# Miniprotein binders against a7ua95r516to809: the designs that were tried, part 58

Target 1, 294 residues: a7ua95r516to809
Amino acid sequence: ASLSLLSISDLVPDLQFIFFWMSNAIEILYFIQQKSPAYMQTIELMDDKAGSKESLLSATISANEEAMTILEEVIMYTFQQCVYYITKTLYVVLPGLLDCNPFGTEPSSEQCRRAAGVCVCAVCVMPEAVRRVVSVFQTTSDLLQQYQVHSEIQSQMFAYLFFFTNVSLFNQLIDKGPARGWFQRSRVLQIQASVKILLDWAKGAGHNHLAQKFFAKFCSTVTILASPPQQLSQMSWKALCAEHPSLKPVQLHRILTQYQLMAELGPLPIWQPSSEDEAYIYRTVDLLESFENH
Short names: E, the ipSAE of ESMFold2; O, the ipSAE of OpenDDE; V2, 0.75 times the mean of E and O plus 0.25 times the DockQ between their complexes.

## First folded at step 5 (miniprotein)

Design dt7 (at its last look DockQ between E and O 0.59; V2 from the best seeds 0.00; counts 0 for: pae E 2.6 > 1.5)
Fold by ESMFold2-Fast, scan of step 5:
Structure dt7 (fold): chain B 294 residues (1-294), chain A 80 residues (1-80)
Amino acid sequence: as target 1 above (294 residues)
Amino acid sequence: SMTYYVIIRTDNPEDLERIAERLRELAREMGLRVEEVIREGDYLLVIIKGTPEQVERFRREVEEWLKSQGIDARVVVLEV
């Protein structure tokens, strides 16, 4: 059904049912894990006849293992379904984040945040496209809180969503960037600002550690591209590799090549890859990230 | 120190050059490090490094100067 107007709000009723089942399965699993040792001890304190006690103990162990296996499968399935629906929505809205201008004539909000004596008005420069991405994450957070989903599962959910977002944005920037003009300096600065707004949301939501970990590749990319030519031209290949370990040599090479073109710089000796890295770059054409790597 | 984007938007883009000159002057007087000043369409983007306190003082001085000149402009600060 090719209705491009579908939003995360349209999926909320379906997501509510899935989160409800996931939460219940987690709670039942937790109950079994917490109460099982006490129940097993009760069996051990029963009857003097070893044969009847051992048979009951064996049957109880088998029943517990079967129940836990089924609950783990339900949790996995419901988790995967939530991820599927949420990432499907993210996939539709993410390209807009690379195409918006938070510095332009976008409408402003009166609501601002102050941190360490500085007024940061992220909402005042938040484009509609960034708001749509934030809405997907906020709706996910709200549903996890509403159904009291265990904190570990919440962390795993956002880890995957941030991983997916990072890969999607990186791949789109690298693959479509040249044709869309996204490597132009003004556009890179707009992208960096949009990403910062998104990361500020993640920090406010208590997911700063996950965001730092899973957005590393895309953040490294926009940080390099947004660097002033005077600053970046003083950094060697070795220094860039050390500061941006999430980037593969072939990816860093592509980023620096695009930077040279956009900044109208000639070849820079300090950006020459090491002999080992140059050999790797020469042998591979794979620039894009896999959604399978986690 | 942190990196901040100071965005200044005005309905009269021709004022942006005069605004940029004053911003460089103010930053120098305050001892603030200006990495870059970029004009794009109807806005000016100033990339500065400093403490939160220095940047907030810079924002206030810029807003006060704009008012004194009768320039209608919006100033937004984003921590990068």
Scores: ipSAE 0.429, ipTM 0.797, lowest interface PAE 2.6, mean pLDDT 82
Fold by OpenDDE base, look of step 6:
Structure dt7 (fold): chain B 294 residues (1-294), chain A 80 residues (1-80)
Amino acid sequence: as target 1 above (294 residues)
Amino acid sequence: SMTYYVIIRTDNPEDLERIAERLRELAREMGLRVEEVIREGDYLLVIIKGTPEQVERFRREVEEWLKSQGIDARVVVLEV
């Protein structure tokens, strides 16, 4: 199936299978870890007939270690597979978030139309593009809860998904933004609103801290671009660096340069990088975020 | 003081100018700072600074005014 046709709903059966095995492997691993000491003590209390006790103990330890190693591999593998499938669906829906107009009238979702009443829930009032992104995260959350996946694994999953989302959105905005008109103030305001709706969902889902942490770079970029020229032109390079510490010097420099072009501002000496940062603003390799740094 | 987007959508875009004018008046009366008013197509975006309580009161006053005028419009408030 072309990536363009892949919905999270289409992947639910495969994801269910993976989550089932991940959850079971975690449970079995936990069981072995909890029961292993008691089992060893039981062997230690057995009558030492003909040196068989030490051999049995050694064999049991070795078998438990092997089992735990295999289970850890299964957990890691299943986790990676979940991330792989979910990030594929995110990759498809995330570009729509940047093109979304959350201020215009959008047609109600098909699900909301089937409800005999006007559903005024937060999801039903979301723009379609935002709802599609939220649906990926919500489906992930629902599956994690359904299979009672350990809370630490849930947190790691959302941390990675938010990381991936931030990198994807940031890179798209920096790379394609000028050509797509996303640096226009009106468009930036739309993007800012769309991201806020997503962040509000994350807050409501109990992931506020993770969302704030991992979306910081994208949010900083949008905040700068949404700033009125009169306000932003009064901010020094040093002040902007201090307010947006998640941005590398090369990234901030690129954003300001594109902003200057869009707003038809002449060269602003106040935005000139410090002597310390001057060497770093030309490091174009650091401009886009890497998916490997997680 | 936080920044809020007050979004007004209507099927009657001819009313948006009147709505915008009334919103500026209400904001002034309530001591709210209006940073910008943007009109595009079928919606009005008003960027305001205020407290949550002030903005909630503002939302209610706007909705009541719209109802009194017989204007079918939806008001959405977003904190940004």
Scores: ipSAE 0.628, ipTM 0.886, lowest interface PAE 0.8, mean pLDDT 89
Fold by ESMFold2, look of step 6:
Structure dt7 (fold): chain B 294 residues (1-294), chain A 80 residues (1-80)
Amino acid sequence: as target 1 above (294 residues)
Amino acid sequence: SMTYYVIIRTDNPEDLERIAERLRELAREMGLRVEEVIREGDYLLVIIKGTPEQVERFRREVEEWLKSQGIDARVVVLEV
């Protein structure tokens, strides 16, 4: 099977099945947690004429603990399976955000162009590359709502999806950026706009806090690259580290190196790493992020 | 003060030079801070710092000027 053909719609039947069982397990676990104390209290009020009260209480405690353990395992497994399927589709569509020109949208409607002679459009339509990513997130949101998945689990799902998105975009930008020309100023501004459109969707969808938290590394990278040379040239290494705490020294060093190339700047003394950080700017094993650090 | 991208896309790239000249004049008249003007192929990207009210007035005046000149252009404003 070709990765280029994978879409979220192809995976919906599998996801529906997994969400069904995850939601059922969550509801049963919640019921046991909320109603178990009342049932235990009822047993404690029973007459203990044959010693059956202690035996029933012990058996009930053991059954509840076993049931909760099994349900927690089902929830964890189904959550991991949902993440597996959803992130495979995200992996396919995310690179398009880095190649996207959001300023070159699809042509305006023929009616608008012909009727006015001058077509002024105040609305920025969502670029296709952004729409493909949003489709994955929106489908996930729709399924979570359809199966009435507990809100805390919904939040954890989107926290992970945003984490995955950040790692994927950051790693691709750092790793493939030179070969793809993504560090050229016009391209950086296009990338920043595409990401802002995605973040605006996340804000409107009620995920602003999660997006701000989990996109920090990628957003910091793009913010630095988009900065005017006159502004960035006056910021010391220490100031840049303080403004962008999500970036490791090797990552910040790499970003500044690419910036120097694009702005045609020679080495700047003000960007020399502190002695503390100098030991870490060449640790290439720390350059790319792991998808396992959530 | 917020940063805005004002994007102007036209089917006639020859007009972009005239549009850029007008945008600089208009920003000067309004006392609005223009950080950068970038011309790419069929669009103009203007980076402006200002209040939402200043940028909305700027957008409206740009749209009216384009209409008065018979220039078929799309104007988009994105807060960054």
Scores: ipSAE 0.441, ipTM 0.817, lowest interface PAE 2.6, mean pLDDT 83
ESMFold2 (binder alone), look of step 6: mean pLDDT 87; pTM 0.851

Design dt8
Fold by ESMFold2-Fast, scan of step 5:
Formats: structure tokens, C-alpha cells, sequence
Structure dt8 (fold): chain B 294 residues (1-294), chain A 80 residues (1-80)
């Protein structure tokens, strides 16, 4: 059976081993970086018998460099393995977020927040599909905290997971959306509500800055598609490019074309691409996002 | 005033036109601005602008009207 067929709970024991080894490698690397200079100074203060002192210094420098290189490789390998297992699980559960109804009748276990007498019902009716995605992120956060992984590595992990999620959702929506009915306005508003639940989780977990950075393209797409026709039809191509700089011309063109179809709008002169963008609106090679972020 | 999505789902899509008409009337009576009304399958989405108090009253009035008409529908309100 493929690993992608397993739930996040089934991967926890394997992930625990990988996080354990990663955390240990990071701590050892940190220890060498912080304590090695003091040890080198101790050798430097020894009585100099030429070959003895210089030989020991040379050997210590070489051993330190080799150890640090090996630890960095172990950290990179374990990081890549965690990313691989987690993103493989995410890829299986993410399409459900685009096809779920947060406005369904099934009650949620989560309490509704009441502010000035209004209940936020999307939070009250958290779909199972959204819960599955949030569960992957929460389990990752819990494991990083359990094994006391340094904050820098935690930030890198969530940066990559958000990057992966953004690319996966954007590509699924653009490529499969028309056939799945995902560009219909009621469905877009359901997607917007589901995404808000996910982004609220990220904010609560202390990853608001990373979420804003890495979800920009998908959020821009959903924002445009959710816009009222009377509002969106007043915005020029130039204004839309300025408001949504994360979107490439071909991507914005595809989104607006789908919007025109959904809203039963004819072609709008105001949405005509600028002269500098005309060369790029048909570059289909740039339509879908790459999972490679160097 | 804030923007709210009022989403109504029913097992009888044929009732959505009547529901939409009543929601527009009720919003007008309560001084709420209706930005848009979208019908999709079994779901009706009404985008309104108003105070939290006005929107909560609107939700209650809508639910009471649906109940009085014997219409089985789910009403969900989301602040945008």
C-alpha cells in the first residue's frame, strides 16, 4: 500500500522517529557551534611544543568540520523525509477542502463564537474534509513542540507545508475546477469559508506571517472569484494586477475568463490585458504552479 | 456595517425563488443592504451589509418564516 493511502495518525510513529533524530542532530550541531570555540581556546593556551599543539589543533578543526557537515546532512535528510510524508498525506486530503460544504446541516463539535449577537456558523460546521487538513498541520505542530525542534526549523517546515498547500489547491482549482463545478459562485464562497477556517488555524498557531506569504496566490484567486459582479466589473486589468501581484498574467486571464462565464458577463473592455501583459496571457506553460521552490 | 453571507440550503430547490423574494422583502423592511443573491442547486446565498444586531434579527426572522411555511431549510450566517 502507498503511504498516501494512510491517515496522518497512521504516520505518527514513523514521524516521531524522524523528528526525534532531527531534533537530536540539531541539538548536537548547536552544541558543537557554541562549545567548540571554547575548547579550541583551551588547546591554544596549552604549552606549545610545536608538533604536539599544532597537530591537536589541526585534528580538532578537521574533526569539527567533518562532524558539522555530517550533522547538516542528517538534518537536511530528516527534514526532507518529514516533508515528503506530510505533503504526501496533504495531497490526498486537500481536494476535499475544495469540494466540502462548511454550510451543511451536520453539527460541529466546535463551539460557535458569539460577537455582538452573531454566530460564525462556518466555524460551527467544520467539515470533516477541513478537519482532516487541519489535523495534519496540528499533528506536525505537536510533534515539532514535543521534540523541541528549534523555531527556525519549525518556520521552515510550515513555510514549505503552506507553499505545498497553496500550489496544490491553486492547481486543483484551475485545472479541475470547471469540470468539478468549483467555479460556481456558491461553491467559491464555500471554498472561501473553508480556507478562512484553515487560515484562522494558522494564525492561532503563530504562523500568520507565513500563511499570508505562502497562500497569497490561492487567496487572490478565491477573492476574485468571490467578488460581486458589480464590484469586479468596475476594476481594470491594471487595478486587478496591482491588487493581486502574486498572479501571473495567464493565471489572471484564466480566472477572469471563468468569472465571465459564471456571471454570464460578455467580454469587458476594462479587463483587456495591458500591452506589456498581452504577450503572456496565452503562456499555458506558466498556468499551473510548480512544486519546486528553490 | 459589516458584510455577511446568509446561506440557505433546502431539499426542495423549487422553493428557492419564493425564499429569495421573501429574503429581499425582509431585508428591505429591516434596513439591510442586499448586495447580491446567488442561487446554485439546492443553495441560496444572500450577501448583505448591516450591523451584527440587524443581521442576527434577520437570521431569526428568516428561520421563523421558513418554519411558518413548512419549508425544511438550513440557515447559516458567516461574517466576511
Amino acid sequence: as target 1 above (294 residues)
Amino acid sequence: SMTYYVIITTDNPEDLERIAERLRELAREMGLRVEEVIREGDTLLVIIKGTPEQVERFRREVEEWLKSQGIDARVVVLEV
Scores: ipSAE 0.011, ipTM 0.426, lowest interface PAE 9.0, mean pLDDT 79

Design dt9
Fold by ESMFold2-Fast, scan of step 5:
Structure dt9 (fold): chain B 294 residues (1-294), chain A 80 residues (1-80)
Amino acid sequence: as target 1 above (294 residues)
Amino acid sequence: SMTYYVIIYTDNPEDLERIAERLRELAREMGLRVEEVIREGDTLLVIIKGTPEQVERFRREVEEWLKSQGIDARVVVLEV
């Protein structure tokens, strides 16, 4: 309802507080891990008057274990809260990416750049729908940098956000695409351009490896749907499976069936599933992706 | 070779059919592979595979032809 209208900017003050505590907990945990061995060595070298050394050593180990457990819980809780708020905002803005037209507005000459000897223009007026998605990722990146969150945690956060985005976009395209006209060739090319803007942002932000890994399924889907009919009709089922290993047989079969209908390639099936995969094209429970990490 | 989108923006969509016919002809004359030509609203999308130099020459030829015909249009090239 009313919460669906919240932008990422509206959540920044709350996110700043959560990131601050997460960063502090990470730093304290790191400090304990770095200093604990030196302190334990000091105790070991201590003159054991009245047999107190073993008691002090035991107490110190217990205190360090308790502190580390508490800090790990704080880190986990704050990480989960950040992910919750960020993905909730992301879920609201992602459908817009599938039905905007990046080609609708003429780019300015100022926004052109050289690439391999050609003057190329990015889609200069980023559609508002794409801008909203990019703003969520950029704000997350800014907050992680502002609070100097360790790169390991930063990578885990973007891995999950990209995973979430991939699942959300794939499920919406497969489930609602036929009714929304999203499998029409012109629409697929617009979706491909919007996805390129998002992936270019990820590359510029230093997350190209994570983006390539976690967007594989949606990117494979869009790549197939954007393929020229002459090219795609010359590929076998086996070749398509080899080029798109992220797609399950039922998913690939659904995509190819929609492609054949939209490209008006005739009534006879062009792509025959391998005998190995034939049983799996009917597994409707595997059609849509789960938001849970398996 | 790389894939490029050549996009034509025009204030008069009635010209798009004529532009599309000439783009196919120019590509054939230049020995370029045109994968697809798609019309959507007031824009025309041309999918081309080639070298950066070939695509830049094609862009310039298209731009010059549009000017010679008095057609008010903008030509944009995107690397896919």
Scores: ipSAE 0.253, ipTM 0.674, lowest interface PAE 4.4, mean pLDDT 81

Design eg6
Fold by ESMFold2-Fast, scan of step 5:
Structure eg6 (fold): chain B 294 residues (1-294), chain A 100 residues (1-100)
Amino acid sequence: as target 1 above (294 residues)
Amino acid sequence: GTVVVIIQTEDEELARRMQEIARERGLELRVYRPESPLEAMAEMIREARRPDVEAIIVVSDNPYILEAAQKLAERTGKKIYTIQTRDPEEFERQFREALE
């Protein structure tokens, strides 16, 4: 089957199994961490005339360290498996977020109702493409809650998912944006609105801090591109760097170049890179964000 | 005394310089080059548990790895340092500081 037919719902049974084992391994690790100091203290307090206490203590420390190492490996393995399946699904649905229109939703005949002779149409619904992305995050949140996965692991999971989403959206916008028309002002405003829906979901789910941290690059990019020419043309290179510290010089330079083209602006002296940044504005290896080393 | 370096680049010059500095201080250096942020996190967690490891130095500008390193250091008490610079002189300064 084609990846275009992949749904997060299709992965739920496999994810439930993996989350179940991850949750169990975390609980066992927590139990050992909680009990080990008390047990070690008990051994230390034992009356030992023959030196057998030192042998027991040494053996217990060794066995405890081995068990904790195995559990940490199981937790990491199951975490990586969950991340793999979830990000694989995200990768398929994320491009749609860049092409959807959250404004001017036309009511379908099926959604239009009549009440007292007046046509009542459904309230503006989240675009299908945004709904698919939110569905992946919501399903992940639901599974983490269902299996009572430790809050620290939940935070690490969403940190990675937001990191992945940010990199994927940023790379697609920068790499494919010119060919797809995504840098046109009307399209940028649509992208900004769609991203706001995603960020609002994250805030509602208790992940506002993580979303602000890990979406910084893509949000900075969209914010700059959505800025009115009257506002953006008054900001110097240094001011833009200060306001958008997540952007590398080559990335900011590329974004401003695209903005100049789409807004039909000539070269602006105030957007000239600082002397320290001049060496880095042409480093093509830094243009796209990396998931892995080359 | 072993110092573990987790570096997401194949820059041989940085690796060579690190080895020289560690040797000057009588420390053994173990270098890992993970292919992904998740591998880097797994290596950090694994090495943080080893008693012969005096410090972990993470060379990365990846915000996910940087947050993972900070949280792991807070949780374990292990010395975990992060280096984000690409400048050789600044790298050496930070690397020497981490070894203190």
Scores: ipSAE 0.013, ipTM 0.477, lowest interface PAE 7.9, mean pLDDT 78

Design eg7 (at its last look DockQ between E and O 0.40; V2 from the best seeds 0.00; counts 0 for: pae E 7.2 > 1.5)
Fold by ESMFold2-Fast, scan of step 5:
Structure eg7 (fold): chain B 294 residues (1-294), chain A 100 residues (1-100)
Amino acid sequence: as target 1 above (294 residues)
Amino acid sequence: GTVVVIIQTEDEELARRMQEIARERGLELRVYRPESPLEALIKMLREALRPDVEAIIVVSDNPYILEFAQLVAEITGKKIYTIQTRDPEEFERQFREALE
C-alpha cells in the first residue's frame, strides 16, 4: 500500500491496515507474556521420566524468547511507520498555522455550511489551517480507538506527534519568522491563539499533561515575543533563563537577538555559556529527513 | 536494575569499553544501536516506562534526540544521562559518573 501526502483522509485506508497489524502483534505479545508463566509452572509439576521435563522447559523458554523478539520487532516497525506517515502529513499543514488569523476569521467554505446546526460555531472560530492540524490529531485518536490500542501506547504516539509539532513550529518561527513578520506583536498574539486551539483539543482528548510538557518550548517562545520590550530589558540573564527553563540558553539568546532586530529593545544581558552549554550544539536539521534511515 | 544505553555510533571500541565498565560494577546493560533517529526516540520513551529500568544513558550529539531525552526525563521521572563527547577518556569519565 502506497501512502499519499495530499491529505490525512487519503492516508486513512493505509493507516487502518498498519494499525490493524500492529494491534494484532501487540495482542499476541501480551498473550504470550500472560500465559508463559502458567505453562512453565505446569511443565515443572510434571513427572520427569527420561529427562522430558528439562527438554520441554528449555524448548519453551527458547521458543517464547524468539517469538517475543520477533513480535517486538514487528510492533516497532509498524509503530514507526504510523508515526512517520502521520508526521509527514503534519509537516505539510503546520506552516499554515503560523500565518492564519483566528480573531474574527469567518471560514468561507461550503463544507462549513453543510455542517450547519452541529459544528458551525466551532468551525467559524477555527481557521482552515488550524482545522487541518486538528484533523490529523483527531484522525490519529480515532484510529487508536478503533483498534482498541491501550492508553499507554496512545500516550506514546501523541508524545512523538506533539514533539514533532513543537519542534517544527519552533524551527519555522525562528528561521522564517522575522522575514514573514511573525515577530510583530499582533502576529504573535494570533499564533498564540492558534496554538491554544491545539492545546484545548489535546486537553479534550485526555492529553493535557503531555501537551503542556511537549509544547513548553514553543509556548515560552511566543510568550517572550508577546512580552513588553521594557520588561525583557530589565531582567538579568539568570532571571530570563529561570523564567523559561524549557529553552536552552543558546535558543533563548537567539530568540532575544532576533526580537531585538525586529522591535525596539534595549541592550540584552551578556550571555556567557557554562561548560554544559558549550557541549550543546544548536543546529537546524530537517526534522522530516531525521526520521528516515541514514 | 537494568541500565539502558542508546548509542548512535559505529565505534565498536566504545561499545566494548562500555560492556567492560558495566561488568566491573556488576551491572546489567541493555544496549540499543538504533537504525534511525526516530527509533532512538521510540526506544528511549519505551524503556523509560519500564519498571525494571534504573537509568538510561543516551550517547548522541543530535539536538532533537537530546531535547526529547530531557522531555522523557520530565514526564517519566526516570534518570536519563546524555553523553555528547567524542573523546574516549572523557566518555569513560562521564559513563562511569552516570553509572553511579
Scores: ipSAE 0.683, ipTM 0.873, lowest interface PAE 1.1, mean pLDDT 77
Fold by ESMFold2, look of step 6:
Structure eg7 (fold): chain B 294 residues (1-294), chain A 100 residues (1-100)
Amino acid sequence: as target 1 above (294 residues)
Amino acid sequence: GTVVVIIQTEDEELARRMQEIARERGLELRVYRPESPLEALIKMLREALRPDVEAIIVVSDNPYILEFAQLVAEITGKKIYTIQTRDPEEFERQFREALE
């Protein structure tokens, strides 16, 4: 595959090849696992001749262990290659989620609604920017089903894809949000609606638990920013930390600072960090998330 | 039937000669040029699972690729031959012998 590819559909032939091998390596691994006990029992039934039985048993165990180790490495390598190509596509399409308006502000969309004489809820339709992201996830799901990849591997794949999506969106929002106006309440509500469409896809695809787990940081950020000023101003720092445990102190502090500026609530800090957290709210090295999955 | 060749070099003369020898035997030749030992292992495993593949010929002096060839042969029971020489005359002799 090429790093110049713009869409998931351009990568499908390469992904089909990699998924084919991953599925076959898994099948071979399980074949070896089921045959090993029978062969070991055959050796156990042999006559013992001055230690020749023990030597054959040792050699057989060593060969089996080596084979399983190599196949496990092949499975890991092919998994990493799938993730690499898919996330390259995601990286290209994810920024559009932060800029799109799922409520439909385009003149042709408004004219179409007026011409039809029907009030249409904007959140009922999937904007093009959201469709591009969903297309990556849906194509991945279709390929995993086509090649009959084990459900545990499918879950691990989507766990990483959701992790990558969360890190990418969170870092962009924190890093570019002030310059792009993304902290304005109307923009945050648009972002929230766009992400809800993606979360609804994940729920319908059977990945709700993974999406809830791995989107927690970005969703917490958007939830705080979407909160009414009257409600948020009455919440203490400790209450916010308890409600949003996925956010580090420096992250929560930055989000609240931006919220206070956006809502024009004055220059004096409203939320007082706990004594335990006060040393940590200025650690800018902890502000952005790492794409590295440990 | 099909014979698979896994070879590291870009030697076009050897590739052309391999195709000629395979054609003389009525064999289809499928040639791969992996860039890493793991890529070589993946290709060996894929081809070893195909019922139309009669044998796999591994042309390499890389000790990891040779170790993987031995492993795939032991796991799958597929006939896998290794050729380590870079000498053209010795290569052709071993290649013809593997096709027998």
Scores: ipSAE 0.015, ipTM 0.260, lowest interface PAE 7.2, mean pLDDT 79
Fold by OpenDDE base, look of step 6:
Structure eg7 (fold): chain B 294 residues (1-294), chain A 100 residues (1-100)
Amino acid sequence: as target 1 above (294 residues)
Amino acid sequence: GTVVVIIQTEDEELARRMQEIARERGLELRVYRPESPLEALIKMLREALRPDVEAIIVVSDNPYILEFAQLVAEITGKKIYTIQTRDPEEFERQFREALE
């Protein structure tokens, strides 16, 4: 109940605090790593007043090691907290993406924060459900840039967020899709269009490679489901496996089985799994993606 | 200007005394009581990067905190004073000196 009211905007003050600390900790850690050798050399070059030099050097080394350890802990902790808060907001808004009709003229009810008037930016012209998802990613991007977070950490953050999004959408589609009618061609085309908008945003934001990599399973699933029956029925199991390597055999088998039911196709021998894959298509434990494998 | 004090003591009387001294000088005093050394470092870094903070006074006998304070001062250019004494009279003297 309480999670449904959580917006990314409500978390911005907390996220700002966390990003501030994360960025500063990274900067300080980098400084220590760069300056420590020079500082130690300076101590080594000092006149050895009876035993004071070795003690000072030892104390400095110990202090630097401890400081670096603490800073690494801060960086890890702040990163985890950011991921935790952002993924909570994604969890709330992602289901709306699967139900979204991007071809409908739903007026964007939310005013673009960037303009006092009618904003025609790419985000403002998006369907509301897509815009909500994009808003989470955009806010994250803006905060990372605002606090000048190291590029590697930015990449890791988006990698995880895209991973989380893919797992969430894929699992929902596979688990609830048949019951929700998401496997119907008209609905699939809506989902495909919505995902394309999200991917286009990711491309524009400079995260094209990460998006393509981490959305591969969901995109493959949608692509298969969006394929016309006449086209898909001509593709062999091996050809589909080769074209969609991100899908496990059990996942592909489930998708094709549900597609067959939806399209009222009879048994298709061409979709029969290979003898090598036959043992794997019944591994239901591998059907849904895990959040722990990242 | 705002002066920040990071102190690892639960001494309320000390906190009161610091506030009185700061008030006499027309300074706003923000006192943090970190529960851990890590929290002290975080607070120190946060406050050192704030433009409205004139100075930070770190009251600790922990050598790591003290060394970190020096590092933060070097990196940020913020005035960071360290007080290590447990003697109340000497503390007050050093505290007054830091607010000058």
Scores: ipSAE 0.020, ipTM 0.463, lowest interface PAE 4.4, mean pLDDT 87
ESMFold2 (binder alone), look of step 6: mean pLDDT 82; pTM 0.805

Design el5
Fold by ESMFold2-Fast, scan of step 5:
Structure el5 (fold): chain B 294 residues (1-294), chain A 107 residues (1-107)
Amino acid sequence: as target 1 above (294 residues)
Amino acid sequence: GTVVVIIQTEDEELARRMQEIARERGLELRVYRPESPLEAIRIMLEAAERIRENPDVEAIIVVSDNPYILEFAELVAEAIKKTGKKIYTIQTRDPEEFERQFREALE
């Protein structure tokens, strides 16, 4: 038998450990925030016969500030460790999303055939590559819920995971797409369908707003590449920039150039950048996105 | 079992006495000498988490004159209460009183 283990399953014990630390630190920070006012009130009510009240109050304020700072650092550290492990797994599985075909020819499994009459199996099939990505997000969601991590921290984590996914997919498509044939329209439609499965998962998980915000660049890219030649040829450079504000001029120019090369219906018009954008589109350093959190 | 001691001290005689008392009671002592109060808090959190996940730690002893480290120890003690394990705090710098409280904690 061939081995097809999901990488995320191997990380669950490590992630449980880190989520446990994060959850405990959050709980302790909450208790400090609640008990600190009561403790300071107790000091204020003390009979200061020895002049020790001012010293004790000063020491308590200093200690509270130090403890809150270190707890915030522990929370941030454990958050960053969770992000590190999860994004490391995502980085390995994400390229598969660009190469998979979510359109089935015929129902191949008994489960797929049982879905007949409710949905078209060609649209209902979740490729293994997409399932691996969804499993990473689902496992993250499950762990956040198991440890009852505050909703704000959950939102911050998924914001970063979606940011990372967007940057990774965009960079892979732009950098390696020409060599891999990913700019071919049929492949772009497959990519679009796979991404829709991922976005549908995010919506179901309550993260639709974050997904819309952080996937904007990659979604713009596949939208342009999936556009019919007749429609795209009728748009000016300025109109395309307005429709896709998440794309930098150099990125839009690269996408349009590749689209023109892959066109099947005669020659497409060459979209000329404005003189304002002309110099910028030749800056190679701005083609790919940074993984650095801004 | 193992007992974690968090203490900021340069007193080598005190360190030896702690090891002697632990040996008398068949306990392994892991002494941490944090550089700062912030390091003490981090070590406490790590030890508390270890007690919950892998109970190789029987108790935590915190030696500090910083009132918030002591208050923080109380909060951590409450968080691990269901494990049956305890966090003991020692505030004194008097060697005789320190030994008395340390022996009481290891009981």
Scores: ipSAE 0.000, ipTM 0.172, lowest interface PAE 16.4, mean pLDDT 73

